# Ledger of designs, part 13: VHH binders against Probable cyclic pyranopterin monophosphate synthase (moaC)

Target 1, 244 residues: Probable cyclic pyranopterin monophosphate synthase (moaC), of Pyrobaculum aerophilum (q8zyf8)
Amino acid sequence: MIVDISKKPDVFRYARASANADVKKCNTAVAAKAATVASRYLPFLHPLPLSATAWCKDGKFYVEGIAHWQTGVEMDVLFGVLVGLLGSGAVKIENLRVEIKQKQTTPPIIENVNTSEAPITREGDLVASAYGRMKVVNLDIVKNPVEKGHPIYAAQTAAALNAKRLCELLGGPCPSVQHFKIEIITSDSVEVRTFIKARDITPAPEALFSAGVALLTIWDMIKKYEKDENGQYPYTYISELHLD
Below, E stands for the ipSAE of ESMFold2; O stands for the ipSAE of ESMFold2 at other seeds; V2 stands for 0.75 times the mean of E and O plus 0.25 times the DockQ between their complexes.

## First folded at step 6 (VHH; framework vhh_podentamig1)

Design d1 (from b11 with A95T; at its last fold request DockQ between E and O 0.29; V2 from the best seeds 0.00; counts 0 for: pae O 7.1 > 2)
Fold by ESMFold2, fold request of step 11:
Structure d1 (fold): chain B 244 residues (1-244), chain A 116 residues (1-116)
Amino acid sequence: as target 1 above (244 residues)
Amino acid sequence: EVQLVESGGGLVQPGRSLTLSCAASGFTFDDYAYGWYRQAPGKQRELVAAISRGSTLYADSVKGRFTISRDNAKNSIYLQMNSLRPEDTALYYCTRTVYEGSLDYWGQGTQVTVSS
């Protein structure tokens, strides 16, 4: 669910977002910090190394950011404005919007320079995939919405978000996720396959984690139908979880 | 009407310093972010440093040696280049960001040559 950007070049990116709110104290530090971690909270947003700044003027709160990266920064700065205003005590926010989205391109035509096109190579492109299987009694329940939503869609969203967040639990650098894909099949069991591409460090733990999170999310959503009369799960368990 | 004018290039010895300047006119200065790019012979332009209203970023090859800054009152962008190396020899360009579908704006460039 996180679109593959591994073939896109790094480009200078700039965006500014704003919203109207009357606040007496502007928490610009919280806003700038929040923008730099937006991908940890927006499930399908690619991580990027953002430099961000915030300010207030005339009843408006602003966040801007720059990066030299494969994707634009407008969603990150929008998130920064939202968090910054809540951290400033706002209870009413209006007109949260992108004011500026810009980038820098190089000219594609070089009349006086003979260039040979080298392949685009980026050190650190790393891939991993994982497989998981869960035995369940109630496959039909998994295929349809339950009271709390659709188990498959919830699992897909939870997996994508948590592929970017395992490092928070383990401590250490987070992979710069370039692509995430998940497939969930309900046949005689619930099967999941995840695929992750990262720019900098191996995502093997994240492939396993996201597959496990998907299965646990499904289990949690259907658990009342899986229990026996003693509140136990004699026929529900994750039978396999491994790298491909 | 959009103009970006670089100055301050020259021939210097390794280890010395130069300051490049870029004067902007014909647009609202605070609505854009700015970059210094360089192009060595036979190579593509590369981003050296960038600056917005309050944020900066640098290429790894120049971190700790180069400093980008801006003066909003003078609509100007600066690149302070310290501890210059022969590898920094290039034509240096000032430019700004553009909206999607717009033409890029580049100065004419200013040559920096670092040699004994």
Scores: ipSAE 0.498, ipTM 0.852, lowest interface PAE 2.1, mean pLDDT 85
Fold by ESMFold2 at other seeds, look of step 8:
Structure d1 (fold): chain B 244 residues (1-244), chain A 116 residues (1-116)
Amino acid sequence: as target 1 above (244 residues)
Amino acid sequence: EVQLVESGGGLVQPGRSLTLSCAASGFTFDDYAYGWYRQAPGKQRELVAAISRGSTLYADSVKGRFTISRDNAKNSIYLQMNSLRPEDTALYYCTRTVYEGSLDYWGQGTQVTVSS
């Protein structure tokens, strides 16, 4: 399901992504790290050796990345923004988008150059629901299989498998996820709702994460149809991601 | 209109240091990432180091010896080359990233020669 890129040359790649969120403190270390491991979480994303940086300014959270590799880095930095904001305590994220996507042609490759013990006290079961909306140019593409498979079914699977994996990226106490449900619908945009039941700790960040993973999986699968003449995404972005 | 001008090359002895500079003009400096490339005689141009606002990348052959940096106030990019070796002898170019469909920008380069 991962497209064969073995014949593509390494090219210098650069991307910057951003989102709006009302957070008091920006967890830039988590964001940068998440970008470097995004391929572990977005099922069709090719691994690459990314160098990434994150910052906040004027109510926006940014992640940028560079690589000398066979594929672009825009999905990696989008994932970094999502995880960084969740790690910063965001409960509402707006306008998660690619701001810049650029590259440089390089000369042809000649040599493939490259620590408790305390009893666990159980709270009652906790539930969270999240909503996300993504604007896309090509809704019809989302509704039908593409080269990598069916975008909606892939997104549902990726979200379900990742519902309990946010702790790998953030650290700290993790909810004991008991139940997960996702709905993805296409109207004038791609909309997702996630529902999680968990013990002990609210699964609110996990509901947001799963919704975000679903949308980013769809975006990754359709991205070649979403680019403009300059390789940018002026009309493709996650417009909303928040708790219900 | 877009200009990237390299300077600072020269003849140096092995083990010595040299600093290359690249002055950028004709575009918004903070909207791009930058790279230093080199081309030895009879070989293809290869990426040596790259920098964005806060991220860096190095070829394995120069890690630990070369440092790329930038000065946003002067719209300039630098390559500090320490512990130079004869195999570092090349014409060095700076360049920036471009949007898909655009042509790459290359200057004339600055020659670095490492010889006893």
Scores: ipSAE 0.469, ipTM 0.849, lowest interface PAE 2.3, mean pLDDT 85
ESMFold2, look of step 6: ipSAE 0.476; ipTM 0.846
ESMFold2 (binder alone), look of step 6: mean pLDDT 84; pTM 0.843
ESMFold2 at other seeds, look of step 6: ipSAE 0.399; ipTM 0.820
ESMFold2, look of step 8: ipSAE 0.328; ipTM 0.797
ESMFold2 (binder alone), look of step 8: mean pLDDT 84; pTM 0.846
ESMFold2, look of step 9: ipSAE 0.171; ipTM 0.706
ESMFold2 (binder alone), look of step 9: mean pLDDT 85; pTM 0.853
ESMFold2 at other seeds, look of step 9: ipSAE 0.264; ipTM 0.696
ESMFold2, fold request of step 11: ipSAE 0.005, 0.012; ipTM 0.530, 0.619
ESMFold2 (binder alone), fold request of step 11: mean pLDDT 85, 85, 85; pTM 0.856, 0.855, 0.855
ESMFold2 at other seeds, fold request of step 11: ipSAE 0.111, 0.000, 0.000; ipTM 0.664, 0.103, 0.511

Design d2 (from b11 with S55T; at its last look DockQ between E and O 0.88; V2 from the best seeds 0.00; counts 0 for: pae E 9.1 > 2)
Fold by ESMFold2, look of step 6:
Structure d2 (fold): chain B 244 residues (1-244), chain A 116 residues (1-116)
Amino acid sequence: as target 1 above (244 residues)
Amino acid sequence: EVQLVESGGGLVQPGRSLTLSCAASGFTFDDYAYGWYRQAPGKQRELVAAISRGTTLYADSVKGRFTISRDNAKNSIYLQMNSLRPEDTALYYCARTVYEGSLDYWGQGTQVTVSS
């Protein structure tokens, strides 16, 4: 990994993330599983032994996680919410954010994950486009190289690689991706548009996923600069993520 | 203000069971995760088990023997300790997660002694 964490102590870490979405049934098993393997998909996320759970209530989907490790778990649970909602059939996701990020500064642990699954249903055209918008405090940092590299270029690469990988997480048939485009614009926020052409099944979930991965990659790369004095993200969140 | 009060410790013989309790007050219980820690004489404090709203973690040394649980109605966290061994002898602490930059919150601890 680009950031050296070898000298950071193991600390008990807790985070909870949520998003709004209109889904009929919640795939909480996919969400919890995805959170535990998020580092395989978000390129700068350090691997850690996460224990996660998910639930939905009143139009919101939640993932929380705990670990005793050198890095926090907020990006892992954000990823879990994204994937869980896609695995629940969501086509529009709003206000994907960190609700709580906490720690306890003392010491060792602990391995556990539980999973159960529901199959994804795919509907839509063989061409799909998605739009995402993320509010950030530090737009200037997004436009310039940081310690981990250039946020926009890293996000473009991560999204392209991930466009083909959602089915690893959801367990269904995979679209044969024939064309992928991504555009990232920084205005008063970070905006992403993805476009995917596939040959045999709709890539609509992949368009959403790749847009989400792009935004989460940027978030992960700049998160050091986005935290307030309490380590929270009151002004950083993905305000919308939906199919065009 | 913020309080975490452990109870239920005592002297027990090897192979027996104990249940530890931690009563929490002075904060919104559901906004935090909790852990049971222990410290034997001359040893470092170690995490034994942890719980969030819906998931748990255990140290390898206690897996299959200890169970952490919580009762949100009573704002309480429990540690069921089965098949106790002399190596489990320690002062057991309940702890809550904290926001970054805040001081850690620890209870006074409850002593568990496993001996004939």
Scores: ipSAE 0.011, ipTM 0.589, lowest interface PAE 9.1, mean pLDDT 85
Fold by ESMFold2 at other seeds, look of step 6:
Structure d2 (fold): chain B 244 residues (1-244), chain A 116 residues (1-116)
Amino acid sequence: as target 1 above (244 residues)
Amino acid sequence: EVQLVESGGGLVQPGRSLTLSCAASGFTFDDYAYGWYRQAPGKQRELVAAISRGTTLYADSVKGRFTISRDNAKNSIYLQMNSLRPEDTALYYCARTVYEGSLDYWGQGTQVTVSS
């Protein structure tokens, strides 16, 4: 289920991810923190000691990370952007993508630090739905088992488990989820739609979060087929993620 | 042409301080992360400190004594080395990250020798 990396040396890893979103302020602390714990939420990520930072510029939200480890850090920083934008109050996210993925091939040794968090404010209906779309090169691989399992079934499971877990990352009120539904279809892209009903407060952030988690789970499971000759993802990204 | 040029090495007494510099040119400085590495005779090259745009990390052997920094306006990376010890004696290299499929870029190195 998990690719054997026991023989791979630790190398210096660097990645930067970004997305477009119209937010009034940037919750950079929650983004950096989320990146460091991404493996708790994306079920097939190898845990790693990540140092991360986040910032906003010209309508874009950025997260970058460095580690000295056996695996790359691009999925961790993508997760950081997703959660950081949700923690910044975003209801529409576009072009969530890896901008840079690099390494240093001579191996060495490293360790870690702390950051701070901020809560989210909630308004809205007790029923919420979200839509997400991810562009991929290898759509057929999404439909079939890979080394890490079946991408669509894994994404559905990860999304369902995560529908109640955004509060762990953001703080603040947690909706009492009564119903969760997810549909994933493959057309010319991977499309996801989530639906959540809660008893007490709007689950709108959770609808976005679970949709994002589903797409990132699929991306992580197929990423070796999506990389170009430079190890980059020029054609793979989440083009849109928004509330219905 | 990608260039990384180290300077600032020399002979120093134990307990003294030294600042290494690395001047970078021939590429977009902000698109990469950087590291200082060292290699003592008979040992493998090891990462001493690394820096991205906004975060750093250090080897345990230098934590609290060495500080990595960068000046984006001058396209330069620095290593401030305090409380130097004889075991810090090594050839120190500046390096940047590379894309997969590319060969590593190394400077020529600058020698640091700590002895009385």
Scores: ipSAE 0.045, ipTM 0.641, lowest interface PAE 7.8, mean pLDDT 85
ESMFold2 (binder alone), look of step 6: mean pLDDT 82; pTM 0.821

Design d3 (from b11 with A59T; at its last look DockQ between E and O 0.89; V2 from the best seeds 0.00; counts 0 for: pae O 7.9 > 2)
Fold by ESMFold2, look of step 6:
Structure d3 (fold): chain B 244 residues (1-244), chain A 116 residues (1-116)
Amino acid sequence: as target 1 above (244 residues)
Amino acid sequence: EVQLVESGGGLVQPGRSLTLSCAASGFTFDDYAYGWYRQAPGKQRELVAAISRGSTLYTDSVKGRFTISRDNAKNSIYLQMNSLRPEDTALYYCARTVYEGSLDYWGQGTQVTVSS
């Protein structure tokens, strides 16, 4: 299901992703860390050694990354923005998108990535629901099997697994998940709703995370059909992601 | 017109330092990442160091000795090369990333020669 890239050369890769969110303090350390380990959470994403940086400016949260590797880094930095905003306490995220995706051909080189983590505090109800919407060009491809498998079924599985895993990235107490439900609907966009019940602490960040992971899993699986001739995503982005 | 112009090369003794500069023009500097590459005689071009707005990477052979930096106000990228060795002798190029489907941009490079 993970596409064979064994014959692709290492290439210098650069990407920048962003989203709009109203947060009091930007957790850039969590964002950079999450980007470097994104392949552990997005199930069909190829592992790569990533150097990542995050910042906030003018109501937007940014992550960019560089690597010298066989695959691009755009899905990794998108994941970094998602997790960084959740680690910053965001409850509404808009326009999560790839701003820039670029490359430069070079011989193979390997680099280590430095990381850091910070815990988050939690308050709220033990039941949480989230909604997300992603704009795509190729809705029909989302409904049908592609090279990497079936996008909707894969997204449902990835979301369910990830509903329990956000605390690995943020630190602190993990909710004891008692129930998880996800619904993915395709209309003129891809829409997701997640529902989580936990025993002990609010799963609100996990509801958002699992919804985001579902959308990013679909995006990763269909991305070759979404790219324009310059490798950019002018019409593909997560337009909104918020708690119900 | 996209231009990347390298300068600062020269002949130096082992153990000395050089700073290479790359002046960029004809495009929005902050929309790209940059790399320094080198090519020794009879060898393939290789990445030495790379930089985005806030991230860097280095090859193992130069890590701890070379530092890449950038100055957005001057649209410039720098490579500080310390503790130079004869094996660092090469033609050094700066390059920026390109969008998929676009041609790579390479200049003429700047020669660095490390010898007695």
Scores: ipSAE 0.049, ipTM 0.655, lowest interface PAE 7.5, mean pLDDT 85
Fold by ESMFold2 at other seeds, look of step 6:
Structure d3 (fold): chain B 244 residues (1-244), chain A 116 residues (1-116)
Amino acid sequence: as target 1 above (244 residues)
Amino acid sequence: EVQLVESGGGLVQPGRSLTLSCAASGFTFDDYAYGWYRQAPGKQRELVAAISRGSTLYTDSVKGRFTISRDNAKNSIYLQMNSLRPEDTALYYCARTVYEGSLDYWGQGTQVTVSS
């Protein structure tokens, strides 16, 4: 499942991701923290020590990260944007994408990570549903097994597990999940719908999170087919993610 | 034309300080991350410190002694080097990140020599 990178050299890696959302304030601490631990939540993402920061400008939320490691940091910073926006109270996220992915080769170095956290607030019903859509270049690859496994089945499993784990990142109470359902449709894009029932607190953030995790899991599993010659993702992004 | 021009090196006694500067031109400064690298005679070039818009990293040998910073208005990157030691003697380079498939950019470097 996790691709063998044991022979890849350490390379200085930089990436910046962004999304559009209209939020009252930006939870940049949550975003930066989430980026540093993304591999604990995206099941096929290799762990790496990265340093991350986040900011908001002109209706966009940004996360960037640097590392000197065997793998790039673009999936980590995408995850940071997703979690940061959920921690900022976003219920609609648009154009979650990689803006920049860059590198520079050097001999091995030692790296350090800086992060902090902030609490969130929750309102809403004990039943929640979310919808997400991701544009991909190679839609047929999503429908079939790849080296990392079957993207759709892996995404369904990752989403279900993560429906119970958002509170680890946001620091708030965890909903007691009573029911979780996910549907993934591959038409002209990858579409996901999640449904969650909880006993005690609204699972609306978890519905969004699990949908986002499903799409990011698929993206991570197919990313080598989505990159252009410069290692960028000009046509691969999560175009929308919102509550029903 | 992409340019990175290092300056501020010199001969200095152990325990003293220097500030290195790197002036960048010919590209959008905020679209990249930057690093200071050094190469001692007969050694491989190694990363010393790196900076993005808001994140930094350092090698263990310079933590607490060196500080990397940037000034976006001046398109410049700095390395404040405190408590210098003879093992910090090297040619210091400023570099920026590149897109995959592009060639690396290196300046001519600035020499730092720490000796009594």
Scores: ipSAE 0.024, ipTM 0.628, lowest interface PAE 7.9, mean pLDDT 85
ESMFold2 (binder alone), look of step 6: mean pLDDT 82; pTM 0.822

Design d4 (from b11 with G101D; at its last look DockQ between E and O 0.59; V2 from the best seeds 0.00; counts 0 for: pae O 9.0 > 2)
Fold by ESMFold2, look of step 6:
Structure d4 (fold): chain B 244 residues (1-244), chain A 116 residues (1-116)
Amino acid sequence: as target 1 above (244 residues)
Amino acid sequence: EVQLVESGGGLVQPGRSLTLSCAASGFTFDDYAYGWYRQAPGKQRELVAAISRGSTLYADSVKGRFTISRDNAKNSIYLQMNSLRPEDTALYYCARTVYEDSLDYWGQGTQVTVSS
């Protein structure tokens, strides 16, 4: 469900996100592209015309984006980092966070002017499980409905729908998902576990993706409660995301 | 103190080229994104082009004619304006992004006038 932004002006928006991961080659093209389509995967993100770039330096993966639009771009850029790292073969991601979130407002105008059709051989059932943890300021907000709906129920739905969709972003064959389980716990942080059973292709990247999408969905839904006075997220980030 | 100083405006004939410069000081240049804005008489101020470390965007009216660039060593942002038209006549401002709820930084701008 898309929030009504019709009253907001177009504003120049800038954000940069990063994460730590030990990958040999960085798939920056996938990351930049994923950022531009993030609204197709994060259910409350508004579509916007994003220009994005990605790079790696000193064990960190970065995505930045700019737009002239009614909404900020930090969630799009976070999604780009997540997908870019998965497309780079990462199985462990740490400290996925917003480094910079900035804008430029327009000043008030003082007008001075049973296919294959053929039989195939199958690998049988393959399983994967992933774990993610997100630090948040207000855990009680996560446990209760907000204006956009219930963060946990939305995250469960978004994760389930996205369990088979990572391959759309990376290319190649998609696992045939047979079973999906998700558990979200709010203790001293938001914790998620995903479990995927699939045929023919390991669902390990999909387990990670689903966990990441769950956390990003929660973050997006509660982000107005998480921002500091400068519009930054000093205490909100995904601290870890890895296979079990 | 934060400073953004525009230069390079002037009077030019249609079809000619002009380069605007913006010198930045008083802050960490790489921590921000930058834009060139313009305001024509009777019009709202509009974003013309913007640049981050590696991303650019352009207003539709200037795509293919204008190029924004930056030089991190000189803490400077440039707008190369080719094939100028009378409708490009405006006061041009460079601006830096700000954190949410911060006041914007605007200078006096530099006038570009495209006339025969």
Scores: ipSAE 0.300, ipTM 0.788, lowest interface PAE 3.7, mean pLDDT 85
Fold by ESMFold2 at other seeds, look of step 6:
Structure d4 (fold): chain B 244 residues (1-244), chain A 116 residues (1-116)
Amino acid sequence: as target 1 above (244 residues)
Amino acid sequence: EVQLVESGGGLVQPGRSLTLSCAASGFTFDDYAYGWYRQAPGKQRELVAAISRGSTLYADSVKGRFTISRDNAKNSIYLQMNSLRPEDTALYYCARTVYEDSLDYWGQGTQVTVSS
């Protein structure tokens, strides 16, 4: 469920996220756009008026966002990095993490937008599988109901719904999904595997996307238990996300 | 010690321009986002403009007239204020973002008065 924020004040919010990936071209337009609409895809995120930008440096892809709003923006910019890298053609993503999460207290709302766009193409077979692994501090919390519901069941549902929706963000033709399967295992980390069969075009990006959405949904649901004393996530990150 | 020092305020006629500066020291400048805030007599402090590494936000009342910028080499944040109006009269503060549960950091402010 979407947590009640009606009593929270508007506060200036800032976050930066990053990941490592070997991509030929850095598609910053897709990343920034995706961050601004992340709440449409991650089921427990509150909508907010995010201004976002993206860049690449030294083998890393970055997204930062600012808003003056009731909730933080770290999950939105993480989603931006995920989608931006998929829109850049990444087939392997490592160390998707929040680098900085900050705030400033004082009053009210301001609206801004900052985007640049480019189209992508698809490569791969009509059957695709992906693997993802997320490091967490509080693994036991992942297996039990929290304020927002049960993390694993919520992640499975969010991934299934989102398997059909990546093309809304990237443009171009959508795969006609014929079958979707997801498996989430908790061991020393949270591991996910997705499997997608499509009729007409490769669902390889969707396999990665749905795996990433599953992990980000779990992260969002447990994030209050993962933060350190500064509100940062030093030990919580998606260590790997790749096609099988 | 974290310091934010505002300057550039003054008395100006309506329609004129001013540039406010904020010099930052005592921390890693690139790790934070910044805002300019203002407080008119009898009013609450309000955000005027904010800047991260690559994004900006503006209050509707100043959009198109004010421009926020940052210079990482000089550890400084600027507010270019064009087409000033009497309602822009206020004490202007520079502020830095903080980590959760930390105290806010404010400068002493610089007075901008738009009159006559």
Scores: ipSAE 0.011, ipTM 0.578, lowest interface PAE 9.0, mean pLDDT 85
ESMFold2 (binder alone), look of step 6: mean pLDDT 82; pTM 0.821

